# VHH binders against q9mba1r221to321, part 1

Every score and structure here is a prediction.

Target 1, 101 residues: q9mba1r221to321
Amino acid sequence: WYPVAFTADLKHDTMVPIECFEQPWVIFRGEDGKPGCVRNTCAHRACPLDLGTVNEGRIQCPYHGWEYSTDGECKKMPSTKLLKVKIKSLPCLEQEGMIWI
Unless a header shows other numbers, all headers, positions and changes below count from the first letter of the chain; antibody chains aren't numbered by Kabat.
F, E and O are the ipSAE of ESMFold2-Fast, ESMFold2 and OpenDDE, as the mean of both directions, binder to target and target to binder. V2 is 0.75 times the mean of E and O plus 0.25 times the DockQ between their complexes.
[cut] marks letters that were taken out.

## First folded at step 1 (VHH; framework vhh_7sr4_2)

Design s1
Fold by ESMFold2-Fast, scan of step 1:
Structure s1 (fold): chain B 101 residues (1-101), chain A 117 residues (1-117)
Amino acid sequence: as target 1 above (101 residues)
Amino acid sequence: EVKLVESGGGLVQPGGSLRLSCAASGSIFSINAMGWYRQTPGKQRDLVADITSGGSTKYGDSVKGRFTISRDNTKNTVYLQMNSLKPEDTAVYYCAADYWGYEYDYWGQGTQVTVSS
């Protein structure tokens, strides 16, 4: 496990981009308030997700508004028929005032 | 970021064999799985075979037992050994790479395979 953020810095609508294992990731909170860590890359045009927003426990891509849950599943694709898209996620643990992956 | 370069396509007679190669370069440590798709004009690309970085494989029903996919992780290269080729295997074959669980976001240029007498 690696400490990657303070609990106090990860609010319901914030995100923390990190680079770990030579790859970009972003940390945000799901609807249940628990942290999640997903690949910092939107499935549509590989747009970085950390340039977007967090809404209702989902991270939203700034390009076309695709939304991902903390497990990496795409839950909303405005104006697109494509279904069942998933990006990589890592286990997250919140303990002792820190977020760990 | 990731570049895929394909080789090994060509013309072969029915019953013959070909070996396709696909070499990946760039951000190769981001690749989880690599695979081959094929496409005939006017149709969607169909999965031929894929292989994860750990070696787990999946094949399309029409090629099981005839084609073998393999991978060299040290070179980030995948191979497709095609045996007992049939005219219906004629297609453009595309290499694809999975970016850590994202469905095949990198594609090669495609290589033509023609099976005819």
Scores: ipSAE 0.000, ipTM 0.123, lowest interface PAE 14.4, mean pLDDT 75

Design s2
Fold by ESMFold2-Fast, scan of step 1:
Structure s2 (fold): chain B 101 residues (1-101), chain A 118 residues (1-118)
Amino acid sequence: as target 1 above (101 residues)
Amino acid sequence: EVKLVESGGGLVQPGGSLRLSCAASGSIFSIYDMGWYRQTPGKQRDLVADITSGGSTKYGDSVKGRFTISRDNTKNTVYLQMNSLKPEDTAVYYCARDLYWSGEFDYWGQGTQVTVSS
């Protein structure tokens, strides 16, 4: 486990981009308030997710609005039929004022 | 069912060229990253080239400048143009579908043999 962000920096409906394991990731909170960490890349045209928004515990790609949960599963595809798409995610732990992966 | 079918392999002389094709079916092709890998007997499978749904490309160091990956979303096909072929390029070449741009491929083709010899 490595500390990657302060809990105070990860507010409701915000996100924190990080670089870890030589890859871009983004941290945001799910609907349950728990932090999650997903690859900072939308499966649809590889758009960076940190350029998008977090709404109701899902991160939304700015390109065509694809939405992902904290486990990396795509939950909404406004411009196409819903497919089984998942981006990589890492386990997250929130302890002692820090977020760990 | 996702299906990837490679074609275009064969025997070629050193310095020659080949173009491999991979026809995809069973899913919406345009949203997936696609890659080419190769494997020689007794060696690990290695990345040759990768292309994202958006068209960004990545190449293995040994092929950079000689090989070009491209895609045609209207034909659901990914291509690998191989120029200045060397005997060490001899391998079975595999097409793969990748959702993550990390080398994490969830579907593979059956492979096509490329032999570079005189």
Scores: ipSAE 0.000, ipTM 0.121, lowest interface PAE 15.5, mean pLDDT 77

Design s8
Fold by ESMFold2-Fast, scan of step 1:
Structure s8 (fold): chain B 101 residues (1-101), chain A 120 residues (1-120)
Amino acid sequence: as target 1 above (101 residues)
Amino acid sequence: EVKLVESGGGLVQPGGSLRLSCAASGSIFSIYAMGWYRQTPGKQRDLVADIWSGGSTKYGDSVKGRFTISRDNTKNTVYLQMNSLKPEDTAVYYCATDEYYGSGSYFDYWGQGTQVTVSS
Protein backbone atom coordinates (compact mmCIF):
# COMPACT_ATOMS: atom_id res chain seq x y z
CA TRP B 1 0.00 0.00 0.00
CA TYR B 2 1.21 3.55 -0.80
CA PRO B 3 -0.18 6.82 0.59
CA VAL B 4 -1.15 8.97 -2.41
CA ALA B 5 -3.45 11.76 -1.18
CA PHE B 6 -4.93 13.42 1.92
CA THR B 7 -8.58 12.59 2.56
CA ALA B 8 -9.32 16.32 3.03
CA ASP B 9 -8.13 17.04 -0.56
CA LEU B 10 -10.64 14.60 -2.08
CA LYS B 11 -14.15 16.07 -1.99
CA HIS B 12 -17.27 14.77 -3.74
CA ASP B 13 -16.51 16.68 -6.95
CA THR B 14 -12.70 16.74 -7.02
CA MET B 15 -10.07 14.36 -8.34
CA VAL B 16 -6.39 13.75 -7.71
CA PRO B 17 -4.14 12.55 -10.53
CA ILE B 18 -1.13 10.45 -9.52
CA GLU B 19 1.58 8.40 -11.17
CA CYS B 20 2.11 4.95 -9.65
CA PHE B 21 3.50 1.66 -10.98
CA GLU B 22 4.80 3.61 -14.03
CA GLN B 23 1.23 4.43 -15.08
CA PRO B 24 -1.10 7.44 -14.70
CA TRP B 25 -4.03 7.01 -12.30
CA VAL B 26 -6.73 9.29 -10.98
CA ILE B 27 -8.48 9.15 -7.62
CA PHE B 28 -12.09 10.28 -7.08
CA ARG B 29 -15.09 9.53 -4.86
CA GLY B 30 -18.04 7.36 -5.79
CA GLU B 31 -21.64 8.16 -4.90
CA ASP B 32 -21.11 6.19 -1.68
CA GLY B 33 -18.38 8.66 -0.70
CA LYS B 34 -15.63 6.04 -0.88
CA PRO B 35 -12.47 6.75 -2.87
CA GLY B 36 -11.58 4.83 -6.01
CA CYS B 37 -8.51 4.76 -8.22
CA VAL B 38 -8.77 4.20 -11.99
CA ARG B 39 -6.36 4.37 -14.92
CA ASN B 40 -6.14 8.01 -16.00
CA THR B 41 -7.10 7.12 -19.55
CA CYS B 42 -10.54 6.99 -21.16
CA ALA B 43 -11.10 3.77 -23.13
CA HIS B 44 -12.57 5.99 -25.88
CA ARG B 45 -9.61 7.72 -27.62
CA ALA B 46 -7.27 7.39 -24.61
CA CYS B 47 -8.18 10.85 -23.30
CA PRO B 48 -6.84 11.70 -19.81
CA LEU B 49 -9.73 11.53 -17.34
CA ASP B 50 -8.22 14.08 -14.92
CA LEU B 51 -9.05 16.79 -17.48
CA GLY B 52 -12.72 15.94 -17.10
CA THR B 53 -15.15 16.27 -14.21
CA VAL B 54 -16.52 14.27 -11.29
CA ASN B 55 -20.28 14.42 -10.90
CA GLU B 56 -22.60 12.14 -8.94
CA GLY B 57 -19.84 9.64 -8.16
CA ARG B 58 -18.60 9.21 -11.75
CA ILE B 59 -15.58 10.58 -13.55
CA GLN B 60 -16.43 11.94 -16.99
CA CYS B 61 -14.03 11.95 -19.93
CA PRO B 62 -13.79 15.46 -21.42
CA TYR B 63 -13.59 14.08 -24.97
CA HIS B 64 -16.86 12.22 -25.57
CA GLY B 65 -18.45 12.26 -22.15
CA TRP B 66 -17.86 8.60 -21.29
CA GLU B 67 -18.49 8.15 -17.56
CA TYR B 68 -16.74 5.72 -15.22
CA SER B 69 -17.51 4.50 -11.71
CA THR B 70 -14.79 3.99 -9.09
CA ASP B 71 -14.38 0.33 -10.09
CA GLY B 72 -13.49 1.39 -13.64
CA GLU B 73 -16.77 0.32 -15.24
CA CYS B 74 -18.10 2.55 -18.01
CA LYS B 75 -21.63 3.60 -17.03
CA LYS B 76 -22.50 6.04 -19.83
CA MET B 77 -21.45 6.42 -23.47
CA PRO B 78 -23.37 9.41 -24.90
CA SER B 79 -22.15 9.09 -28.50
CA THR B 80 -22.09 5.31 -28.99
CA LYS B 81 -23.66 1.97 -28.12
CA LEU B 82 -23.28 1.13 -24.44
CA LEU B 83 -20.81 -1.75 -24.24
CA LYS B 84 -19.40 -3.61 -21.25
CA VAL B 85 -16.20 -1.57 -21.01
CA LYS B 86 -13.97 -1.43 -17.95
CA ILE B 87 -10.70 0.41 -17.39
CA LYS B 88 -8.18 -0.80 -14.83
CA SER B 89 -8.79 0.12 -11.21
CA LEU B 90 -6.72 -0.33 -8.07
CA PRO B 91 -7.87 -1.24 -4.55
CA CYS B 92 -8.24 2.00 -2.65
CA LEU B 93 -8.30 2.46 1.12
CA GLU B 94 -9.10 5.55 3.18
CA GLN B 95 -7.42 5.41 6.58
CA GLU B 96 -5.58 7.67 9.06
CA GLY B 97 -6.30 10.88 7.11
CA MET B 98 -4.78 9.44 3.92
CA ILE B 99 -5.85 7.60 0.80
CA TRP B 100 -3.81 4.47 0.03
CA ILE B 101 -3.45 2.26 -3.06
CA GLU A 1 -21.17 24.03 -34.84
CA VAL A 2 -17.84 22.99 -36.38
CA LYS A 3 -17.01 22.41 -40.03
CA LEU A 4 -14.01 20.31 -41.09
CA VAL A 5 -12.34 20.33 -44.52
CA GLU A 6 -9.76 17.68 -45.40
CA SER A 7 -7.04 17.99 -48.05
CA GLY A 8 -3.87 16.22 -49.17
CA GLY A 9 -5.24 12.91 -50.39
CA GLY A 10 -4.21 11.31 -53.63
CA LEU A 11 -2.51 8.44 -55.40
CA VAL A 12 0.87 7.27 -54.14
CA GLN A 13 3.11 4.25 -54.69
CA PRO A 14 3.78 1.67 -51.95
CA GLY A 15 6.53 2.95 -49.66
CA GLY A 16 5.62 6.56 -50.45
CA SER A 17 4.39 9.37 -48.20
CA LEU A 18 1.41 11.73 -48.02
CA ARG A 19 0.46 14.51 -45.60
CA LEU A 20 -3.21 15.09 -44.87
CA SER A 21 -4.52 18.36 -43.44
CA CYS A 22 -7.81 19.14 -41.78
CA ALA A 23 -8.87 22.74 -41.17
CA ALA A 24 -11.57 23.44 -38.59
CA SER A 25 -13.90 26.44 -38.76
CA GLY A 26 -16.92 27.62 -36.79
CA SER A 27 -17.27 27.16 -33.03
CA ILE A 28 -13.71 26.01 -32.31
CA PHE A 29 -13.48 27.03 -28.63
CA SER A 30 -15.02 23.73 -27.48
CA ILE A 31 -12.80 21.45 -29.58
CA TYR A 32 -10.98 19.14 -27.20
CA ALA A 33 -9.54 16.58 -29.61
CA MET A 34 -9.13 16.10 -33.35
CA GLY A 35 -8.38 12.89 -35.18
CA TRP A 36 -8.31 10.83 -38.32
CA TYR A 37 -10.43 7.81 -39.17
CA ARG A 38 -10.46 5.75 -42.33
CA GLN A 39 -13.12 3.72 -44.07
CA THR A 40 -12.96 1.18 -46.87
CA PRO A 41 -16.16 0.34 -48.80
CA GLY A 42 -18.43 -1.98 -46.82
CA LYS A 43 -16.48 -1.56 -43.56
CA GLN A 44 -16.98 0.63 -40.51
CA ARG A 45 -14.68 3.57 -39.79
CA ASP A 46 -11.51 2.71 -37.88
CA LEU A 47 -9.38 5.02 -35.76
CA VAL A 48 -6.12 6.02 -37.46
CA ALA A 49 -4.91 8.62 -34.94
CA ASP A 50 -6.18 11.29 -32.60
CA ILE A 51 -4.65 14.17 -30.64
CA TRP A 52 -6.14 16.17 -27.80
CA SER A 53 -5.52 19.89 -27.22
CA GLY A 54 -2.81 19.17 -24.62
CA GLY A 55 -0.85 17.04 -27.10
CA SER A 56 -1.51 13.44 -26.05
CA THR A 57 -1.99 11.07 -29.00
CA LYS A 58 -3.42 7.64 -29.77
CA TYR A 59 -2.78 5.51 -32.88
CA GLY A 60 -4.44 2.52 -34.43
CA ASP A 61 -2.27 -0.58 -34.18
CA SER A 62 -1.82 -0.92 -37.97
CA VAL A 63 -0.27 2.55 -38.32
CA LYS A 64 1.90 2.89 -35.20
CA GLY A 65 5.43 3.90 -36.14
CA ARG A 66 4.44 4.84 -39.70
CA PHE A 67 1.96 7.70 -39.21
CA THR A 68 2.33 10.82 -37.07
CA ILE A 69 -0.50 13.12 -36.03
CA SER A 70 0.15 16.74 -35.09
CA ARG A 71 -1.95 19.81 -34.37
CA ASP A 72 -1.47 23.53 -34.95
CA ASN A 73 -3.84 25.24 -32.53
CA THR A 74 -3.12 28.70 -33.99
CA LYS A 75 -4.44 27.52 -37.38
CA ASN A 76 -7.11 25.14 -35.94
CA THR A 77 -5.60 22.46 -38.16
CA VAL A 78 -4.66 18.83 -37.58
CA TYR A 79 -2.16 16.99 -39.77
CA LEU A 80 -1.49 13.33 -40.51
CA GLN A 81 1.97 12.51 -41.83
CA MET A 82 1.71 9.11 -43.52
CA ASN A 83 5.00 7.30 -44.20
CA SER A 84 5.83 3.84 -45.58
CA LEU A 85 2.39 3.58 -47.16
CA LYS A 86 1.02 0.13 -48.00
CA PRO A 87 -1.80 -0.96 -50.35
CA GLU A 88 -3.92 -1.79 -47.27
CA ASP A 89 -3.81 1.90 -46.29
CA THR A 90 -6.09 2.63 -49.29
CA ALA A 91 -9.25 4.20 -47.87
CA VAL A 92 -11.26 7.38 -47.51
CA TYR A 93 -9.71 9.33 -44.62
CA TYR A 94 -12.02 11.38 -42.44
CA CYS A 95 -11.14 14.15 -40.04
CA ALA A 96 -13.20 14.16 -36.86
CA THR A 97 -13.61 16.37 -33.81
CA ASP A 98 -16.13 17.02 -31.07
CA GLU A 99 -17.89 19.88 -29.38
CA TYR A 100 -18.66 19.87 -25.68
CA TYR A 101 -21.95 21.60 -24.85
CA GLY A 102 -21.42 21.80 -21.09
CA SER A 103 -24.33 19.48 -20.35
CA GLY A 104 -22.30 16.28 -20.43
CA SER A 105 -23.01 15.85 -24.16
CA TYR A 106 -20.53 15.60 -27.01
CA PHE A 107 -21.34 15.81 -30.69
CA ASP A 108 -18.94 14.41 -33.26
CA TYR A 109 -18.24 16.46 -36.37
CA TRP A 110 -16.92 14.78 -39.47
CA GLY A 111 -15.27 16.12 -42.58
CA GLN A 112 -16.29 15.14 -46.10
CA GLY A 113 -13.39 12.67 -46.45
CA THR A 114 -10.35 12.55 -48.69
CA GLN A 115 -9.39 9.53 -50.81
CA VAL A 116 -5.98 7.94 -50.33
CA THR A 117 -5.01 5.28 -52.86
CA VAL A 118 -1.78 3.30 -52.51
CA SER A 119 -1.11 1.42 -55.74
CA SER A 120 1.76 0.49 -57.91
Scores: ipSAE 0.000, ipTM 0.128, lowest interface PAE 15.9, mean pLDDT 76

